# VHH binders against F-box/kelch-repeat protein At1g67480, part 27

Target 1, 376 residues: F-box/kelch-repeat protein At1g67480, of Arabidopsis thaliana (Mouse-ear cress) (q9cag8)
Amino acid sequence: MQAFALSGKKRIVNHGMCFSKGNLDLGSRLSENFMDDPLIPGLPDDVAKQCLALVPRARFPSMGSVCKKWRFVVQSKEFITVRRLAGMLEEWLYVLTMNAGGKDNRWEVMDCLGQKLSSLPPMPGPAKTGFKVVVVDGKLLVIAGCCMINGSLVASADVYQYDTCLNSWSRLADLEVARYDFACAEVNGHVYVVGGHGVDGESLSSAEVYDPETCTWTFIESLRRPRWGCFASAFNGKLYVMGGRSNFTIGNSKLLDVYNTQCGSWHGSKNGLTMVTAHVEVGKKLFCIDWKNHRKMSVFNAEDETWEVVALPLSGSSRAGFQFGKLSGKLLLFSSQEETGQCTLLYDPDASPGTQWKTSEIKLSGSCVCSVTITA
Below, E stands for the ipSAE of ESMFold2; O stands for the ipSAE of OpenDDE; V2 stands for 0.75 times the mean of E and O plus 0.25 times the DockQ between their complexes.

## First folded at step 11 (VHH; framework vhh_6fv0_2)

Design k5 (from g1 with D101E E102P; at its last look DockQ between E and O 0.02; V2 from the best seeds 0.00; counts 0 for: pae E 13.7 > 2, placed apart)
Fold by OpenDDE, look of step 11:
Structure k5 (fold): chain B 376 residues (1-376), chain A 120 residues (1-120)
Amino acid sequence: as target 1 above (376 residues)
Amino acid sequence: QVQLQESGGGLVQPGGSLRLSCAASGFTFSIYTMSWVRQAPEKGLEWVSTISYSGSSTDYKDSVKGRFTVSRDNAKNTLYLQMNSLKPEDAAQYYCARGEEPWYSGFDSRGQGTQVTVSS
């Protein structure tokens, strides 16, 4: 009695979800035809833009729903300029929070008073770590990172953009090289990505720049040494890369790499920081927390290129992780630990000595992963 | 005292090969980045190659890439430079140096050097 083993080849119909490359070329040349229509009937477009600029930021998504031309205007860099001139700019804080389970990340938005606004739509793509966030032209970019797939760390080249005016996510062009734990900063309207780990976990020296106008990434001069775990900041049209590690150095590097965006070249200095767990730029100062000492922050003054140390008003275990935010020229200190009970601290750099630290009323729904401040 | 002693230099024809060695003593060799530098007659000191403390990473001057290979044996406290396809312009006094390119840590010690001559 020969048992016919019916090898049912389950045809896993790979429903190739043809994610139709809806090239929502949202950069689609708004058909020249609707651009001829007045923005507001009876008004010149320049005056109409001024009128629209007076609308509160919270209503921008509604304005964008009026018509294609309004949407185009509201999302434009020019609109931010018009709002600036009108004195209508609003600063909002965007915070990525992680719940106690570490499985749910969400973006929270707060106004300049620290009042919680609406949550952002869910960010597209898989949950990642080792990514960077940057603001360019009023847009939030979430860049690259890595995720665990089948027990392996997979580097990403994916770039997502959140339009803060339209309350929508879109996908931008991928990086040329997938990477995580890299340095990233905006300089003069361009986004720079430097170093990190590649697809095989290799240390990278490559650097890329994104041009929002062309929507393209291009390679720039590479670092002289591969560098990972570093952060970047921008001062006076230069890109500063600090912290991190190199395979050429035991431990953490104190090297500072500076990219001159005008001449397209790197130069180095030995006056950098080691591994930094958190950093934020407030005005002309860079605030950093070193991984070895969470009881103090290092403050870099870009004007005179000096460093100062400021004590954190923290009691208890030095193992607590922190993240920075900024709002209205003040520094915010968030807990990165799952313990929901920690108060947000506020540092006022312009306050009198001994009075710089205050408790903030800002409460997050989870631990702070990262934050950005966007003015529009 | 830090001591670096180069050897393996000599006369070679164009296209030939040499292997330089550097014996290190007086310090913990395995925790230092090491480099090769060279000085041709009437020229300044020129960086040639660097190797990380573990040997996992290497760097080369563009003119020697693909021809030269730096390596190290930390158990023997020895740095090596395999030089293939030698050119007349490679003729120089070669020095073993502790440290890396001046862009980063710089060199804090170097040996007496070994002479490499490339002549037909």
Scores: ipSAE 0.023, ipTM 0.486, lowest interface PAE 4.1, mean pLDDT 85
Fold by ESMFold2, look of step 11:
Structure k5 (fold): chain B 376 residues (1-376), chain A 120 residues (1-120)
Amino acid sequence: as target 1 above (376 residues)
Amino acid sequence: QVQLQESGGGLVQPGGSLRLSCAASGFTFSIYTMSWVRQAPEKGLEWVSTISYSGSSTDYKDSVKGRFTVSRDNAKNTLYLQMNSLKPEDAAQYYCARGEEPWYSGFDSRGQGTQVTVSS
């Protein structure tokens, strides 16, 4: 029926990515006029996208400021695909650090050579603990957790997304159930959260999945028993939930809960771990630091579902834990103790035996809380 | 701001008993899982026991099961560890820790500790 004219008051929303729940007021915010303009004058849009794909990733915020159409293109999944085909994908390491004596969380960003880039804008909302981070479609999600309000911990359902193309944070749909200390992983473009503690501190058996296309969280089949302090990893379309506690099953349990995302059902086995202080996935392997013994890594090979052990190159007693990062197929181990966190370890699982460990020159401005690696 | 104060350690003969206490302040004790950890001379930090936030569920290192009992009093913000039938290998500095993953909370997630020494 009625054609709507462009105005200077129009709002541009991220197309091709999940829009926030509050921005689904469709139609009145979209216009075909910016889609009619050529992306680059004198070029077909397909060719223009290939030209833009050659621009270094550090320039993405500048490209997004050229016009609405450029912003739309650089935010799209198609653009990542074009960059992959052009051999232009860049891997950046994002580390959330916390300075002693304050709530000064900041995301430090490094390229594949460890060269520091600009920090991200401050995360929105109150300082939280027990949250999880995940990468979906090249975007960083920070999910739930808890915060102190009037001397009490309050579980959060908040979900925030960092858009590297806009260099900005936005709010996504809330979880159905506020939770902290839960398991979280991405499986085939969807984000799963499992268990944790709820609003009243209760142990949760509920699980939810986020679909970026619909921008909604929906419940999936619950765990048979509540589970908290657990973690998740994803292999071959399945969600592996390990570690943690339950009101019914506590400690020394190697219970592994596996959710098949195609069938929508859980399967249990005893081929897990009891408790870890850190974990990271590199390739088809899951690396874990055991809660009780910080001098080794337990390594799960997803191809044959077997465990092996790698000793850490530590002398003396360590009274601090580690946090993992990864970069270029290698593991980074950040010490959580402030005085010893200056010397980051690097583990190359593909190097010759006896030469897999090195010292990394990467230095953080504070204690590592978590890290992700984003390729774009 | 988080404060954990352990007490009740001492010198004990093999087969003896001790009861450790941990006074907690600066956080809402009743919604946190709590743990006991220990460090023997020349050894790393070792997990001993964990208790759920309500106190309804407990877990123990295999070597202390049946001898140690963890409990809590949420009204007093206090965590306890009853240690019976003590053995020389139980000698260590014992720490009260918030959560099951004290390493994620950093070095400050536990108190100063209390020493347990077992003769012979």
Scores: ipSAE 0.000, ipTM 0.194, lowest interface PAE 13.7, mean pLDDT 79
ESMFold2 (binder alone), look of step 11: mean pLDDT 80; pTM 0.813

Design k6 (from c47 with D101E E102P W103Y Y104W Y109S; at its last look DockQ between E and O 0.02; V2 from the best seeds 0.00; counts 0 for: pae E 11.8 > 2, placed apart)
Fold by ESMFold2, look of step 11:
Structure k6 (fold): chain B 376 residues (1-376), chain A 120 residues (1-120)
Amino acid sequence: as target 1 above (376 residues)
Amino acid sequence: QVQLQESGGGLVQPGGSLRLSCAASGFTFSSYAMSWVRQAPEKGLEWVSTISYSGSSTDYKDSVKGRFTVSRDNAKNTLYLQMNSLKPEDAAQYYCARGEEPYWSGFDSRGQGTQVTVSS
């Protein structure tokens, strides 16, 4: 197919070599050095990328298996841009669930309509608690935590990544400090971890940042006081750490530690929140479930740094706990309480008053441990 | 491995006293806040008290303030709960937990608890 004059899209560089045969044919791979094959014979690469962008997301692993060039294109940021312009972006919900025995975890994957998709491969290593999950560059990271080995609780520094194109797990660089029950959030393409408990169960003030470009963790300025059982949210280039406990201030747990990623320093205030069992960010708002009262959400507005309360539409005297999911700018509340038969709730913060709450058709096969949403 | 062993429970009359103990091992006790929680039959877990790692700060649920006193001995890796003026509503299985709240991973390492029964 014919290249068009004035097209600049071919200037996009894919650093890869293509092999058009099976992986056992090493001769064909070596003979193609410095010769770029077109993505699709007879088409300019810009047109080929537009054609590939129309393929449903469920096919990405198959597309990435065609050759190295297809794999790099499907993983590229340009490809996501082409898909967005074509209206082909798909949002998938990934929920880690635990069966009734509490010993087996698995990732359930579903689309925005609640239709279940193929499950992920099992996470590497033993089951962990006190870990955190985050999405960066369209990949799912599972960070640190603790596990029981040889009868002992052991803090971990390991980091695993799920690659949606490969449908596989791989190991990333370890944290500098093993930790669990720490705060974690992504800020402008970087992943921050803050505080928690260390190897001997000590309270941590240390914090680290992951740079995907260098694939390394480095220390940032420590908190002024140790903090654990906390969480983090990111707004406008700042990392907000709140909830949990500090060695210095047990009775007043509304301490808020804010890290300004531009200047690399912490600032404290008393405009935080006590301990929570769940939190989620939607737009410029942070939604939290207080650990002592599961019948309301505390909502932080990042634009003016104020709090408000939203009552949950619960019947009777239910003491159901919830965990959050997020789809299409709306909150999903997954119940952990089987007693009431409490269904999954859906909250639309942008809907008019009186229409913000609905029941969701999404069903999980177990209790929600955590969830992430990945758009591709 | 975190190990917590509760003791000191028993049967008392209303208005009586008990002192609960929690022996800790498998972690650096002096680096952690410690909590007491309780569970009555067919009820959920209920936070009772928390003490900071140094013992300098304590916190109590409102219904036990002035009657219960939490303390710790970091040299002996031991947490205590002095319970005075006991009421029938205080009857429960009492657990100690590492950390400040009952729902963190450290709580999963709790002991078997110690029973407090208040008869009339």
Scores: ipSAE 0.000, ipTM 0.264, lowest interface PAE 11.8, mean pLDDT 79
Fold by OpenDDE, look of step 11:
Structure k6 (fold): chain B 376 residues (1-376), chain A 120 residues (1-120)
Amino acid sequence: as target 1 above (376 residues)
Amino acid sequence: QVQLQESGGGLVQPGGSLRLSCAASGFTFSSYAMSWVRQAPEKGLEWVSTISYSGSSTDYKDSVKGRFTVSRDNAKNTLYLQMNSLKPEDAAQYYCARGEEPYWSGFDSRGQGTQVTVSS
């Protein structure tokens, strides 16, 4: 009685998910037809925009749900300008927090009073490290980074955008080169990405710029030397790249690379910072924490190109990591470590000497990974 | 005291090759980026090449790319410059220098140099 073992070869039909490159040409397929309808019946569109600009920011998602034309207006750069002119701009703080388990990253949103607002939708894509966040035209961009896949570090070129007005995520064009631990800043409405580590962990000298109007990344002039772990800031239409490491020297680089966006060229200086663990721009000043000394911050004044040192009012271990935030022209100091019990500190640069530091009532649900402030 | 001693210069025909060496002493050689610079008659000092402290990264002046190769042996405290396809415009006094190109760490020490002459 020969038991014929029918080896049913289950044909795993690899449904090739044809991720249709939906070129969400979200720009072009807005059927020309809705633009002919008045934004508000009985009003010229310019007046209607002014009316809409008076609505509180928290209601923008609802406004965007009214019709396609309202959605288009609310998400537009022009709308921010109209709100500015109307004196209706609201500054909100967005903080990416990590729980004690390190597995759940969540974006928390706070208003100008530090009150928690509704949580953001989950960020698309895998959990990553070494990514950068930047604000452009009222949008939050989460750029590149790396993740562990099957025990290997994998660099990403993925770019995600959060529309703060519509409360929605979208995917933008990928970087030309996948990278992590790079410098990133917005300059004159363009997003610059500089250096970092590539797919094989190599140090990169390449730099890219994103144009939101064309939705494209393009290469610019490369750095003279590969550089990773650096940060970028923008002053007076120039891109400043500071900190980080080079393979040419032992230790951290003190080099400052400056990109002139008008002429498209780099120049270097020796007056930079070493490895910076946190940085934030408040007004015309750049605040930095050096990795070697977490008891002080270095402050760069862009007007006179001078540096000053400000002591941090911290007690305990000097190994505590910090991240910066900003709100209403004040600097916020968050703990990057799991110690849930640390109070947020506030630094007022305009306060009298000796009174600049205060305790903030802002409480995060976890450790601060990064923060951005968005005005809309 | 930092000491750098270049050798290997000489007379070569256009298209020829030379290998320069630099013996380093008086410092931890493996901790420093090293460079080659050159000075032609009536010209200023010109950067030629840099190699990282570990030897893992190299950089070259555009005019020498593909022709020159910088290398180092940290165990021997020695810097090298292999020069191939030499041109008349490469004729100069070549110096070994501690440090990088001026836009980075700069040069804080250099040797006495070795003369490279390119003549038909």
Scores: ipSAE 0.023, ipTM 0.451, lowest interface PAE 5.5, mean pLDDT 84
ESMFold2 (binder alone), look of step 11: mean pLDDT 81; pTM 0.830

## First folded at step 13 (VHH)

Design p1e (framework vhh_surovatamig_d1; at its last look DockQ between E and O 0.02; V2 from the best seeds 0.00; counts 0 for: pae E 8.7 > 2, placed apart)
Fold by ESMFold2, look of step 13:
Structure p1e (fold): chain B 376 residues (1-376), chain A 120 residues (1-120)
Amino acid sequence: as target 1 above (376 residues)
Amino acid sequence: EVQLVESGGGLVQPGGSLRLSCAASGFTFSRYAMSWVRQAPGKGLEWVAEISYSGSSTDYVDSVKGRFTISRDNAKKSLYLQMNSLRAEDTAVYYCARDEEPYWSGFDYRGQGTLVTVSS
């Protein structure tokens, strides 16, 4: 495999190398002959991975196009670990936006300074709502939801993954139960989905977990009561599910269901929130915008299960809601209702009182539907 | 076309009572939970009360509990808010709102509202 450095780089990087013995060695789709060749000729593979870890994240698609072995390495979870140890991790913000009128959506990508990067390819499949997004192993998953088919809402079980190295979407295993308006969170490398509405519109008590190593969804213990319109967050190996309703209750319910992933069991209390329009986890705290009151954040501390309130800076937008983004341990608040005078807010929960709020220069091309932050 | 028409507001002295009405049309009224929301002069929109589709369950913001009663008549496609022991801070334009059932992320209110003014 040839080694070379890309001309004009500010640092030494390897780009465009193919370490296979050409198509003569790797012409079979059933062969992984690329794993027999060194990643970089003359270097042990461990050292070569350290060299590749120095390449800026924006170049990952180019690295993945060099050869099968480079693609395999860039996709591996070991590579993320090597980049972390080398101090090369980069944090990017991914925002799903929808234009005025709600006809088109697209994923916008930006770095930690708000500089816009390339957009993602369109999500596959029909336009959906009530889906959830999550990050697992540095990859973006879009899970389930519903769509209008022949005038009826139809719950989906499909799961799609965006792979940074391929700059493309692929399909993962379906959920066991199609659902929308469900709770979803990642806990210790596993993805949990809880409740929601099923194919017949029924409120669900079922819950499932996705294991990326086996590439399968399996059921876990069901909730005691069905729940939809709920949300989830993860703290210390536990899944916190709150908000929402069921056919058994309507109105204000502060039910908090907590799943301990080590014991495999649910524990309930009445110290949650009814329903929120936005939530985000930062550090050991959960920040929520209550659906009935958009002028404050309710903040949950999972260590003592207490709530506190943070007032939003007073604005002229009396009907504005917010959607959250997260960057570098800080919250971004995007207005969910369009208004020409409303800028993106930045909240630093660790800053001194009186300096926690700032404006952000980040501008979106449309209304924020959801966002995730991916570090790689 | 969904229509919600509020009425019954007016000027009232502190401690007085009013009954607000909302006439609904253009949708299956009995299939939706309904809310009253209000907007005080110079303030944002505030949720006041909600009632389930059947009328069997109600909920109120703390500041009005024990003073306001939400009710509905599905046969007349009407929503009501009985407001007793009115206070100056209850002064607002009151809107009838349909709760968004599949996607409870906001209120669908389309009427002009009805003004309630509580002053001496």
Scores: ipSAE 0.012, ipTM 0.337, lowest interface PAE 8.7, mean pLDDT 79
Fold by OpenDDE, look of step 13:
Structure p1e (fold): chain B 376 residues (1-376), chain A 120 residues (1-120)
Amino acid sequence: as target 1 above (376 residues)
Amino acid sequence: EVQLVESGGGLVQPGGSLRLSCAASGFTFSRYAMSWVRQAPGKGLEWVAEISYSGSSTDYVDSVKGRFTISRDNAKKSLYLQMNSLRAEDTAVYYCARDEEPYWSGFDYRGQGTLVTVSS
């Protein structure tokens, strides 16, 4: 009597809940071209832009909150042009400061008088070193760098942008190659990144350029040799790369590499500096502090391609690190050391000999890591 | 006086091998990056290979990668170029060149050269 084990296959009738794909075609109609609406009702948009351009810079975030079109206009490069024509441009100093513990970095903002304005929102991403900062079209870019992860330096390709008009951070396209301790400068609205250390600490010869219009990084001609610890400056539509080291040579290089943005080629000269701890462009001059001597700055004149040396009015230890800023055509000298109480110095390149240095009233809440000046 | 003296050139068949040597004098050899450059008949000077001052880093023009090896002996003040799998297009006068220190923008000294001819 063979017991027929009736394996009752319970047909779990999966009642397929026909979730009616409600045509959330709601996505297509909301492309209402907000651009077709008048910026200000009753005014031509060009006149409306002129009206908005008269608003103080500190109110730009509020303007950006009015509507999408206002936000778009306030963020635009064109708006800066309109403000320029209206004589309403404001120059603000942005300083990244580090607290005494070295763990808290904050961006401080000051007006042209050195008065502290509102602080920036916290910068996104992990704390990094070896990054570069640059200004393009009124925006602050924080580019790449490295962080210590599990005892190893990890290079980053991350790029963050701060919009001064909206008071907000955003992430841009990553670099093609992650890197730290590289040269960076803005030239004719494009951001150039050159050399540095890559993943695993290898020296890089590669160079990239960012186009804000396409929001893309692209490779340009590489340096002849990998180079790290170099810095870049821009003059007359050319990119100048100075300083740094190579695995091929002993010591620091005085090589000056110049990239012609029109022809897309590098040429070199021997008229560079070695390792520079700080640099800033003021007008047509490049001010540099050499790592070997913190009692003087080297000044490059881009017009005649000459160097001059200017003594720093410092009585203290040559071990003090400095960073530069610029405001209203003047050079600012910040202390990078934790020594609480060092006065900011101001150098006026147009002042009479012997009177160029003054004490600035600008006080930072911590040591200066870097600074940028943004005009909008 | 800085002197660079190349040797080891000659006639070789395609697929053959040569080893070039350069004897350096008149400077601290171990402080300088060194390069091999070549000039083919009717062509300009072409960089071929370079080696760091310590010998820890090397670089090559793409056309010779995997075939040529640059090396140095700092104690002997000598630079070498091992050339394998030689091709007709490798025919050139080869020069030993000292890279400018601390600059790498060019060469400040080069030898008289040694001729390498690759022909069947």
Scores: ipSAE 0.206, ipTM 0.619, lowest interface PAE 2.0, mean pLDDT 85
ESMFold2 (binder alone), look of step 13: mean pLDDT 83; pTM 0.844

